# Designs tried in a protein design chat: VH-VL binders against NAD kinase (nadK). Part 48

Target 1, 268 residues: NAD kinase (nadK), of Syntrophomonas wolfei subsp. wolfei (q0aze0)
Amino acid sequence: MKIILVNNRFKENTEKKAQEIAGQLSALNVEVIIDNGLDEPYAGTVDFIMVLGGDGTMLRAARRYGQRAIPVLGVNMGTVGFLSNIEINELAEYLPLILREEYSLEARMMLEVAVFQQQSLLTRVFCLNELLLRSNSPRMLSFALEISGQKLEPYRGDGLIVSTTTGSTAYSLSAGGPIADPQLDAFIVTPVASHIINKRPLVVSPEREISLHLLEEREAIIGIDGQIKMDFGAENRVLIKRAPHPLLMVNLKAKPFFTSIDRSLQRQ

## First folded at step 18 (VH-VL)

Design RR16 (from OO3 with light chain V100L)
Fold by ESMFold2, look of step 18:
Structure RR16 (fold): chain C 268 residues (1-268), chain A 121 residues (1-121), chain B 113 residues (1-113)
Amino acid sequence: as target 1 above (268 residues)
Amino acid sequence: QVQLQQWGAGLLKPSETLSLTCAVYGGSFSGYYWSWIRQPPGKGLEWIGEIYHEGDTNYNPSLKSRVTISVETSKNQFSLKLSSVTAADTAVYYCAREGLKHWTPYGMDVWGRGTLVTVSS
Amino acid sequence: DIEMTQSPDSLAVSLGERATINCRSSQSVLYRSYNKNYLAWYQQNPGQPPKLLIYWASTRESGVPDRFSGSGSGTDFTLTISSLQAEDVAVYYCQQYYTLPRTFGQGTKVEIK
């Protein structure tokens, strides 16, 4: 068995704890790779991913490893978020179940984001929460949204969020989007400070393709999970689809989503 | 690792249709653009076009009216048809993969061996 | 289309000497967000397909000897062979993959003097 431990290199307690856990696993004949974000993602085959930290560390793990269809466990080391399953002080209790593969998996839809120079692919990025298109200047954007070939009226405003249901409690919520059940597969399309009165948030089938491009030259940014930033101009477009693989989140401890919403939101 | 095997008829008469097939072995077909490139004898390289695994195509404008690239995903194959050939279409034809590192393009990293197609003058 | 122009067309170099090949694109091939130039160099031996040598302007492909290096950014690029070996006699092509159509330089033939 080979496991990746993902931690946040800027938190000294997570680094030390990752080394302690790696030692415990090695004593059980488990091969451990530590990913603290400094190096390229481990390229070899692994059986399990353990994320030590909060939602931000999980987002990085999802981007790096989510398309490998590997079980991912969120282990909270501080403030409770939406993406952890167990607490660090509970890990010893659950470790036998992890090693015996006695856990359930919850699939979480991811976005596949492809950025183009006209028709030429520049990069592809996967994300768990959202893509943000926003202005990078005092001027508003004028941009086109197309959903499966259906051209909507042009948007004018600060930008647009295309979110998963998992991302419904992140930036989309702050911009006025609904809280969505993370067990649903859907896009949530939320305008940011729209000057067009009839632009409401949309909930869209995961089978759709979403395309965005600017209608006039402006400085714009594409943001991914609030962690990656890409310049976006008039000769670019972005295509958003459901990613080929969901993030497979490990469920060891019951976490009732609906009865815990207020507590989890207060901790963001 | 990934290997490309290509085949098709190597001798044509003017006005016929060039038809080549490329099969992908030892790796994923999905997630990549697959290209055709040609090289006339003693000349440089010309990109003909590409196809995404889901079927979307992009063609060199200089050849677009005569080119069709297609994919059969179930067989991990893609094909080139070039209609109304002339002696100017005599070349070695290569299939190639548009390579990705961390889902970012980095050039054509895998090439077929090439197929010489000769068009009678 | 982004036109790719190589210079010189042909280069004769003594064994052990430096070979320098220039490539100019008609437009920038730099993706600023990643700070990567979408520019590759290929080596082609007679009767063989091109072989990827350098990508992102300056990164060597696996198995490429250290004597090969790439440099430049935006529109002006250089391939350098620091100490020419007999096996380096080939035609070298630059190629941009920033936009469509993909375009190659006309090639530079490197020979032993």
Scores: ipSAE 0.751, ipTM 0.897, lowest interface PAE 1.3, mean pLDDT 91
Fold by ESMFold2, fold request of step 20:
Structure RR16 (fold): chain C 268 residues (1-268), chain A 121 residues (1-121), chain B 113 residues (1-113)
Amino acid sequence: as target 1 above (268 residues)
Amino acid sequence: QVQLQQWGAGLLKPSETLSLTCAVYGGSFSGYYWSWIRQPPGKGLEWIGEIYHEGDTNYNPSLKSRVTISVETSKNQFSLKLSSVTAADTAVYYCAREGLKHWTPYGMDVWGRGTLVTVSS
Amino acid sequence: DIEMTQSPDSLAVSLGERATINCRSSQSVLYRSYNKNYLAWYQQNPGQPPKLLIYWASTRESGVPDRFSGSGSGTDFTLTISSLQAEDVAVYYCQQYYTLPRTFGQGTKVEIK
């Protein structure tokens, strides 16, 4: 059995704990790869991914490994968010179940984001929460949104968020989007400080393709899960689709989404 | 190991249509752009165009009016048609994959062996 | 279109000596967000298709001998063969993949002196 332990190098307590857990797993004849974000993602075959930390560390793990259809367990190390399943002090209790593969999986939709120089592909990135398009100057953006080739009336404002249902409790919520049940597959399209009065958030079928480009020469950026930033200009376009694979989140302990919303939002 | 095998008629008369096919083995067809490139005898390389596995195409503007690239996804194949050929279209034609590392382009990493197409004068 | 210009058109180098090929693009091929130049180098032996040697301007493809190296950024790029061997006799091409159409340099023929 081979496991990746994902932690955040800039949080020293997670690095120490990752070493401790790696030692425990090695004693049980489990091969362990530690991913602290510094090196390239591990390319070899693995059976399980354990994320030590909060939602941010899970977002990085999802971007790196989510398209590999490997079970991912969120282990909370202090700050309660939306994406952890068990606490670090419970790990010893659940470890036998992990090793025997006695757990269920919850699928969470991911976004596939393709960025172009006109029609030339520059990169693809996968994300769990959202893509943000925003102005990088004092002036508002004027931009076009197309949904499966259907051209909506132009947007003008600070930007736009295209979110998964998992991302509905992140930046989309602050911009006025709805809280969505993470069991649903959908895009949530939320304007940011729209100048156009009748632009409301949209909930869009996961089968749609969403395209964005600027209508005027302006400095903008694309943000991915609040962690990756890319310059975005008048010669660029971005295409957003449902990713080929969802993130497969391990469920060892019941974690009721709706009864915990206030508590989770207050602690983020 | 991804491999490309290409075939088609190698001798044409002026005004005919060039038709070549490239098949993909040993790897994923999905998620990639697939290109055609040509090389006239003793000359350099010219990109003809590309196709995404879902069917979207991009063509070199110099050839756009005469070129059609298509996919047959069920067979992991893509094809080139070049209409109204002349002696100037005599070249070795290659198919190639636009490679990706971490879903980012890094060049044409896999090439077919090439097919010489001669257009009689 | 981004035009790619190589120099020299041909190059004769003694065995074991350094060969240097230059490539200039008419526009930058640097994707600044990733700090990567979308510039590749290919080797083409007679009767064979091109073979990828260097990508992102300076990274060697797997299986390419370490005597091959690439350098440069933006618009000016160099392929270096640090110690020429007999099997390195070929035509070398640079190619940009930053924008469409994809464009290649005219080629540089490397021979043993």
Scores: ipSAE 0.733, ipTM 0.892, lowest interface PAE 1.4, mean pLDDT 91
Fold by ESMFold2, last read:
Formats: sequence, structure tokens, C-alpha cells
Structure RR16 (fold): chain C 268 residues (1-268), chain A 121 residues (1-121), chain B 113 residues (1-113)
Amino acid sequence: as target 1 above (268 residues)
Amino acid sequence: QVQLQQWGAGLLKPSETLSLTCAVYGGSFSGYYWSWIRQPPGKGLEWIGEIYHEGDTNYNPSLKSRVTISVETSKNQFSLKLSSVTAADTAVYYCAREGLKHWTPYGMDVWGRGTLVTVSS
Amino acid sequence: DIEMTQSPDSLAVSLGERATINCRSSQSVLYRSYNKNYLAWYQQNPGQPPKLLIYWASTRESGVPDRFSGSGSGTDFTLTISSLQAEDVAVYYCQQYYTLPRTFGQGTKVEIK
């Protein structure tokens, strides 16, 4: 069995704990690859991914490995978030179940984001929470949104968020979007500081394609999961679809979403 | 590891339609743009067009009125049709993949061996 | 269209000497967000398809000898063969993949002097 331990190199306790866990797993004949974000993603075949840290570390793991259809376990190292399943002090209790594959998987929809220079692909990025289009200057944006070829009335404001249901508790929430059950597959489209009164958040079928482009030259940014930033100008277009594979989150411990909302949002 | 095998007619008469097929082995068909490129004998390379695995196409404007590129996803194949050929269309025709590293384009990383198509005078 | 112009059209170089090929694009091929130039170099031996040598202007493809290097940014690019070998006799093409249509330089034939 080969696993990846994903941690954050800037948090000393996660780095030390990753080394301890690697030692414990090696003693059980498990090969361990540590991914602290410093190197390129491990390219070889692995059976399992363990994420040591908070939601940010899980978002990086999802971007790097989410399209490989590999089980991913979130292990909380302190601050309660939305994407961890067990606490670090419970790992020893659950480790036998992990090794025997005695757990369920919860599928979480991901976004496939393609950025174009006119019609030429510049890059493709996968994300778990959201794409943000926003102004990078004091001036507002004027931009077009299309959903499956249907052109909506132009948007004017600071930007737009296209999130998954998992991302509904992230930036989308701060911008006025609804909290969504992460078991649903949907896009949540939330305007940011819109000058257009009737531009309410939209909940959109995951089978739709969402396209965005600027209607005038402005400094703008595409943000991905709050961690990736790309310049976005009048020559660019972005296409957003449901990713081919969901993130496969390991479920070892019951974590009722609705009763945990207030605790998880405390950080916000 | 990814390999492209191409085939089709090698000799055509003027006004006929050139038809070539490229099959993809040893890798994923999905997630890539697939291109056709031609090279007249002793001359340089001309990009003809590309197709995404879902069917979206982009064509060189110089050839757009005569070109059709299509996919057969169930067979991991894509094809080129060039209508109303003349002697000027005599060339070696290549299929190629637009390569991706970390989901970012990095050039045409896999090429077919080429098919010489001669249009009689 | 982004036009790609190579110089020289033909180059004769003694074995073991440096060969230098220039490529100029009519517009920038730099994707600033990734700081990557969407510029590739290909080698084409007689009777064979082109082979990718260099991508993102300066990164060597796997299996390409160390004597090949690429440099430049924006609109001006250079392929260098630091010590020409007999097997390097070929035609070399630059190609941009920043926008459509994809365009190639006219080619540079490298020969032994």
C-alpha cells in the first residue's frame, strides 16, 4: 500500500506529525510519500491520500490529486473546518480501518476551469470550492455570463463567484450566497457587490457550462480556491464545467453537516 | 508511451476529398486537443486545425472553407477531410497531440509518422 | 495571426562548434500569470516527423541532449546547440501555441561545414 501524506511546510506541528505518521505507517509496511507543497505532485500510483491540516491543505490536495479518483482523508490538526473527518488524536483508533479499507466515500463535486486567450487554451485548473472573478483596481467590472449558451444580462460590480456546494461555506457565503448541502451537485453563482439589483445568487444544474468574459478593458483576476491567482483581461475567457471526477472524501467518523455548521463557521 | 497511428488515401485526383484518420494508443483521448499539420515536399509546416475530445474545432483561416475535423471518441480516433483538393494540397500530413504538463499547454509532444498525399496534376 | 520568423534560413557549422538560431514572433507569446512563453522548438530529421526539443522557450523535453538550450522571452527567442554533432543535422522550427492559428517559423536548415 502506498499513500501520500499532504501537509503544510509552514506549520511546524504538521511537519513533525507527518514524520511521526510516516514512521508508524512504514512499520506497517506502508510506503509513504510526503507532499508538503514544495515539490511537484507525486506522479506515481498511490492508493490513499491523507491530508494533515485544515481546509486550505485539503484544497491543495484536491487540486493536485482530486482527478485521480483516490480516497482522500482529512485529518484535523487544530482548527475545526468543513473538510476534515477525524482528529489527529483519533488517527491511531481509525488506522486499522484505513488499512482494511473499511470506510465509505463521499463524492464532492469539483470544478473544471479552463482559461483561454480568445479561443486558445492557456491553462486548465481543478478546484474544490470556487472560482472568483474580481476587479484588481478601484474600478468595477462589466462582464458577461453565459450558462449553456444562454446569455444573461450583463453584470456590473466587483466580480462573481462560481462555487460548488462544498464551496458554499467559503467566499460564496461572504458574498451573500446560500449555504448548500455538500451532498448536492450544483453550481452556486454569486455576484460580488453588484450594481444590478436583480442579480441574485443562482443555483445551477451541474450539467451546465458557465462562461465568463469582460465587456470592457479592466484589470481583473481569476482566483481559484483562494490560492491560485491569474490575471484576466478583455482578451480572455473562462469556461467552467463539472470536473470529470469528484473528490472522493473518506468517511470514517460520522460528521453531521447541519449540526456542525456553527462550529465550522466560527473561524469566519 | 502515447502513440498515434494514421492512415488514409495516398493518391487523389483534383476536386476529390482528402480523408485521413488518426488513432490514439497508450494514453487518454479525453482532455486533449488533437491537431492536423501538413508539410508540402521540401517546405515548412502548416497547422490545419484542431479538435477537442468533445468535438469543438478550430481551423486555420487559410483552409477553413474546405476543412472538416471530426472525432470518434468510442474508438479514440479523429479524422481530417479536405475538400476540393488541387496539386497545391500535395504534402505529408501529420496528426499530433497538443501536450499538457500540469494541465498547461507545452507544444505538440506526440506526432504521427505522417501520410504522404499526392494530388495528380 | 502571430507570424514566426526564423533566422538564418540555413546555417553551416563545424562539428563541435556552436549553432545559434533566432526566432521572432510578431506579438508576445508570454503568459504572464505563469511567466511562461508558449514557444516550442522542434527538430525534424529527413523523412521523419518533427520532434519536440524545447518547450516554454527554455525547458528541455525528456531525452533531449544537454547541448540543446533555449532562451528568450516575449517576442525574441534563441535555440542554441552548444557543440554541434553529426546527428544534429536537421531542420529546426519554432512554433507558438499562445494563440490560434498555431504558427511555425519557416525553418532553419543546420548543416556540417
Scores: ipSAE 0.700, ipTM 0.882, lowest interface PAE 1.6, mean pLDDT 91

Design RR16 (from OO3 with light chain V100L)
Fold by OpenDDE, last read:
Structure RR16 (fold): chain C 268 residues (1-268), chain A 121 residues (1-121), chain B 113 residues (1-113)
Amino acid sequence: as target 1 above (268 residues)
Amino acid sequence: QVQLQQWGAGLLKPSETLSLTCAVYGGSFSGYYWSWIRQPPGKGLEWIGEIYHEGDTNYNPSLKSRVTISVETSKNQFSLKLSSVTAADTAVYYCAREGLKHWTPYGMDVWGRGTLVTVSS
Amino acid sequence: DIEMTQSPDSLAVSLGERATINCRSSQSVLYRSYNKNYLAWYQQNPGQPPKLLIYWASTRESGVPDRFSGSGSGTDFTLTISSLQAEDVAVYYCQQYYTLPRTFGQGTKVEIK
């Protein structure tokens, strides 16, 4: 078995733990690669990915490895979040199950985000939570939203979020989007401070495509999972589709999503 | 290793339609833009157009009215049609793949061997 | 369209000497978000298709000898062969892939002096 340990090099606790776990796994004749984000994603074949940290680390791991159909386990290290399955202190208990591949998988839809210069592809990015289009200034943006060729009325506001159901409990939630069952596949299109009062979020079929472009000569920002920032100008277009491969999240321990989210909301 | 094999008629009369096909071997057809590029004898390179594996096409404006690029995903093939050919269309025609590094284009990394198409009366 | 202009059209260099080819784009081909120039260099031998040498202006394609290097940003780019070898005799093209249509320089013929 070959396992990638994904951690955050800027968090010493996760780095030390990764080294410790790597040693333990090596002692069990498991090949280990540590990915702390410093280098390019490991290109070789692996059997399992352990994400050591919080939701942010999981999002990074998903972007780096999510299209490779590799089981990904979130191991929480004291951070509040929704993307981890077990706690770090539980790892020893569940390690035998991992090594025997005795776990279930939950497929989570990811976004495929294509950024164009006019009609020329600049890049594609896959992400687990959301794409954010937002103004780079205090002024509202004006942009076009198209869904499966249907041109909606020009949008004016601070921005727009296109989220997966997984991402529904992230920024989309803060922007007034609905909480979605992670077991569903759908786009959630959530306005960010629209000039139209009570502009409602849209729940869109994962079979559809979403296109965005600015209707004015301004610079905007595209945010991916709250971690990647891209410039977005009048000559750019964004095409959002369902990623061809979902993230395969490992389910070792039952996690009551709705109870957890309800509790979380009560604390806020 | 990804390889492109291309074929088609190499001799045409004026006003006829050029038709070439390119087949992809040894790699994924999906996820890439596939291009046609031509080179007149002793001259430089001209990009004709491209097609995404899903069928989306982009053409050089200089040739748009005469060019059609199509794809057969089931065969991992894409084709070029250029209508109303003249002597000016005499060239070596190449199919090529626009390569991706971390899902970002980085150039034409794989080329067919080229097909000479001569237009003569 | 982004026009690509190479200079010189032809270059004769002695074996072992440096060869320098310039390429200018009419517009910037820099993708600022990634800080990458969407500029490639190709080598073409007679009767052969172009071969990718350099991408993103300065990164060598796999298998390309170290004597080849690319530099520049924005609109001005340079391909350098530090020590010209006999097998380097060819036509070289720059190409932008920032916008459509894709466009190539007119080519530079490199010969041995």
Scores: ipSAE 0.921, ipTM 0.969, lowest interface PAE 0.4, mean pLDDT 95
Fold by OpenDDE, look of step 19:
Structure RR16 (fold): chain C 268 residues (1-268), chain A 121 residues (1-121), chain B 113 residues (1-113)
Amino acid sequence: as target 1 above (268 residues)
Amino acid sequence: QVQLQQWGAGLLKPSETLSLTCAVYGGSFSGYYWSWIRQPPGKGLEWIGEIYHEGDTNYNPSLKSRVTISVETSKNQFSLKLSSVTAADTAVYYCAREGLKHWTPYGMDVWGRGTLVTVSS
Amino acid sequence: DIEMTQSPDSLAVSLGERATINCRSSQSVLYRSYNKNYLAWYQQNPGQPPKLLIYWASTRESGVPDRFSGSGSGTDFTLTISSLQAEDVAVYYCQQYYTLPRTFGQGTKVEIK
């Protein structure tokens, strides 16, 4: 068995724990690769991914490995979040199950984000939570939104969020988006400080495609999961689709989403 | 490793339609742009066009009116048609893959062996 | 279209000596967000398809000898062969993949002096 431990190099406690766990797994004849984000994602085949930290670490792991159809376990290390399944102090208890591959999987839809220079692909990014388009200045943006070729009225505002249902409890929520069942596949399109009063979020079928581009010669920013920033100008276009593969989240411990959501939100 | 095999008629008369096919082996067809490039004898390279595995196409404006690129995903194949050929279309035609590094294009990393197409009366 | 211009058209260099090929684009091919130039170099031997040599202006493709290096940014790029070998005799092309259509330089023929 080969396992990737994903941690955050900027959080020393996660690094230390990754080393400890690596040692334990090695003693059990498990091959371990530690990914603290410093290097490029491991290109070889692996059987399991263990994420040590909070939601941010999970998001990074999802972007780096989510398209490889590998089970991903979130192990919380004392943070408040929605993406961890067990606590670090529970790992020892569940480790035998992991090694025996006795767990269930929950598929979470991811976004496929393609950024273009005119019609030329610049890059693709797969992400678990959301894409954000926002102004790079105190001025409002003017941008076009197309859904499956349907051109909506031009948007004016600070920006726009396109999120998964998983991302519904992230930035989209702060922007006034709905809380969505993570078992549901859908896009949530949430305006950020729209010039139009009562501009409502859209819940969009995962079968549709979403396109964004600016309607003015200004610079904007594309944000991915609050961690990646890209410049976005008049010559750029972004296309958002459902990722071809979902993130396979390991479910070792039952966590009722709706029962715990109020508690989690109150802690933030 | 990924390999491209291409085939088609190598001798055409003026006004006929060039037809080439490229097949992908040893790798994923999905997720990539696939291009056609040609090279007249003793000359440089000209990009003809590309197709995404989902069918989206982009063509060189210089050839757009005569070029059609299509895909057959079930066979991991994509094809080139160039109508109304003339002697100026005599060239070696290559199929190629636009490679990706961490989902970012980095160049045409895999090429077919090329097919010489001669247009002669 | 982004026009790619190489210089020189042909280059004769003694074995073991440095070969330098220049490539200029009519507009910048730098993607600022990634700080990457969407510029590739290809090597083509007679009767063979082009082979990717350098990508993102300065990164060697797997299997490419260390004597090959790419440099430059924006609109001016250089391919350098630090010590020319016999097997390096070929035509070299620069190519931008920043915008459509993809465009190549006219090629530089490298020969042994």
Scores: ipSAE 0.918, ipTM 0.967, lowest interface PAE 0.4, mean pLDDT 95
Fold by OpenDDE, last read:
Structure RR16 (fold): chain C 268 residues (1-268), chain A 121 residues (1-121), chain B 113 residues (1-113)
Amino acid sequence: as target 1 above (268 residues)
Amino acid sequence: QVQLQQWGAGLLKPSETLSLTCAVYGGSFSGYYWSWIRQPPGKGLEWIGEIYHEGDTNYNPSLKSRVTISVETSKNQFSLKLSSVTAADTAVYYCAREGLKHWTPYGMDVWGRGTLVTVSS
Amino acid sequence: DIEMTQSPDSLAVSLGERATINCRSSQSVLYRSYNKNYLAWYQQNPGQPPKLLIYWASTRESGVPDRFSGSGSGTDFTLTISSLQAEDVAVYYCQQYYTLPRTFGQGTKVEIK
C-alpha cells in the first residue's frame, strides 16, 4: 500500500505529525509520500490520501489529486471545518480499517474551470469549493453571465461565486448563499454585493455550463478555493463545468452534515 | 506512448474536397484540443484549426469558410475537410495534439507523420 | 493575429559552435497569472513532422538534449544550441499558443558551416 500524507508546510504541527505518521506507516510496511505543497504533486500511483490539517489543506489536496480517483481522508488537527472526517487523535483507532480498506466513499462534485484568452484555452483547474470573480478595486464590476447558452442580464457588483454544494458552506455562505446538501450535485451561483438589492443566488444543474466575461475594460480577479489567484481581464473568458471525476472522500466516522452545521458555524 | 495515425486521399483536382482523418492511439482522446496544420512544399507551417474532444471547433479565419473539422469520439478520431481546393492548398497536412502540463497547454507535443495532398489538374 | 517573426532566415554554424535563433511576437504571449510565456520551439527534419523542443519559452521537452535552451519573455525569445551537432541540422520554428489562430514563425534553417 502507498499513501500520500498531505499537510501544510506553514503549519509546523502538521509537518511534525506527518513525519510521525509516516514513521508509523513505514513500520507497517506502508510506503508513504509526504506532500506539504512545496513540490509538484506526486505523479506515481497511490492507494490512499490522508489530509492532515483543515479544510484549506483538503482543498489543496483535491486540486492536486482529485482527478485521480484516489480515496481522500480528512484528518482534522484542531481546526473548524466541514471537510475532515476524523480527528488526529482518532487516527490510531481507524488506521487498521484504512489499511484493510474497510471504509465507505462519498463522491463530491468538483468544478472544472477553464480560462480562455479570447477563444484560446489558457488553463484548466479543478476545485472542490468555488470559483470567485471579484473586482480588484472598490468599484463594482460589470460582467456577463451565461448559463447553457442563455444570456442573463448583465451583473453588476463586487463579484460572483460559483460553488459546488461542498463549497456552499465556504465563501458562498458568507456571501449569503444557501447551505446545500453535499450529497447533491449542483452549482451554487452567489452574488457578492450585487448592485441589485437582494439579488438571489441561483441553484443550477450540474449538467449546465456557466460562462463569465467582463463587459468593461477592467482587470478583475479570479479566485479558486480562496487559494489560487488569477488575473481576469476583458479579453478573458471563463467556462465552468462539472468536473468529469468527483473527489472520493473517505467516510470512516459518521458525521451528520446538517446536525453539525450550527456547531461548526458558531465556531467561525 | 501517444501516437497519431492519419490517412486520406493525396491527389485531388481543383474544386474537390480534401478529406483527412487522424486516429489517436495509446492515450486519452478526452481533454485535449486536436489540431490540423499544413505546410506547403518548402514553406512554413499554417494552423488550420482545432477541435475539442467534445466537438467545439476553432478555425483559422483565413480558411474558416472552407474548413470543417469533426470528431468521432467513439473511435478516437477527428477529421478535416477542406472544400474547393486549389493549387494553393497543396501541402503536407499534419494532425497534432495540443499537449497539457498540469492542464495547461504547452504546445503541439504529438504529431502525425503528415499526408501530402497535391492539387493538380 | 499574433505575427511571429524569426531571425535569421538561415544560419550556418560550425560544428561545436553556438547557434542562436531569435523569435519576436507582435504582441505579448505572457500569461501573467502563471508567469508563463505561451511560446514553443520546434525542430523539423526533412520529410518529418515538427518536433517539440521547448515549451513555455524555456522548458525543454522530455528527451531533448541539454545543448538546447530557450529564453526570453513577452515578445522576444531566443533558441540557443550551445554546441551544434551534425544531427541538429534542421529547420526550427517558434510558435505562439497564447491566442487563436495559432501562429508560427517563418522558420530558420540551421546548417553546418
Scores: ipSAE 0.917, ipTM 0.968, lowest interface PAE 0.4, mean pLDDT 95

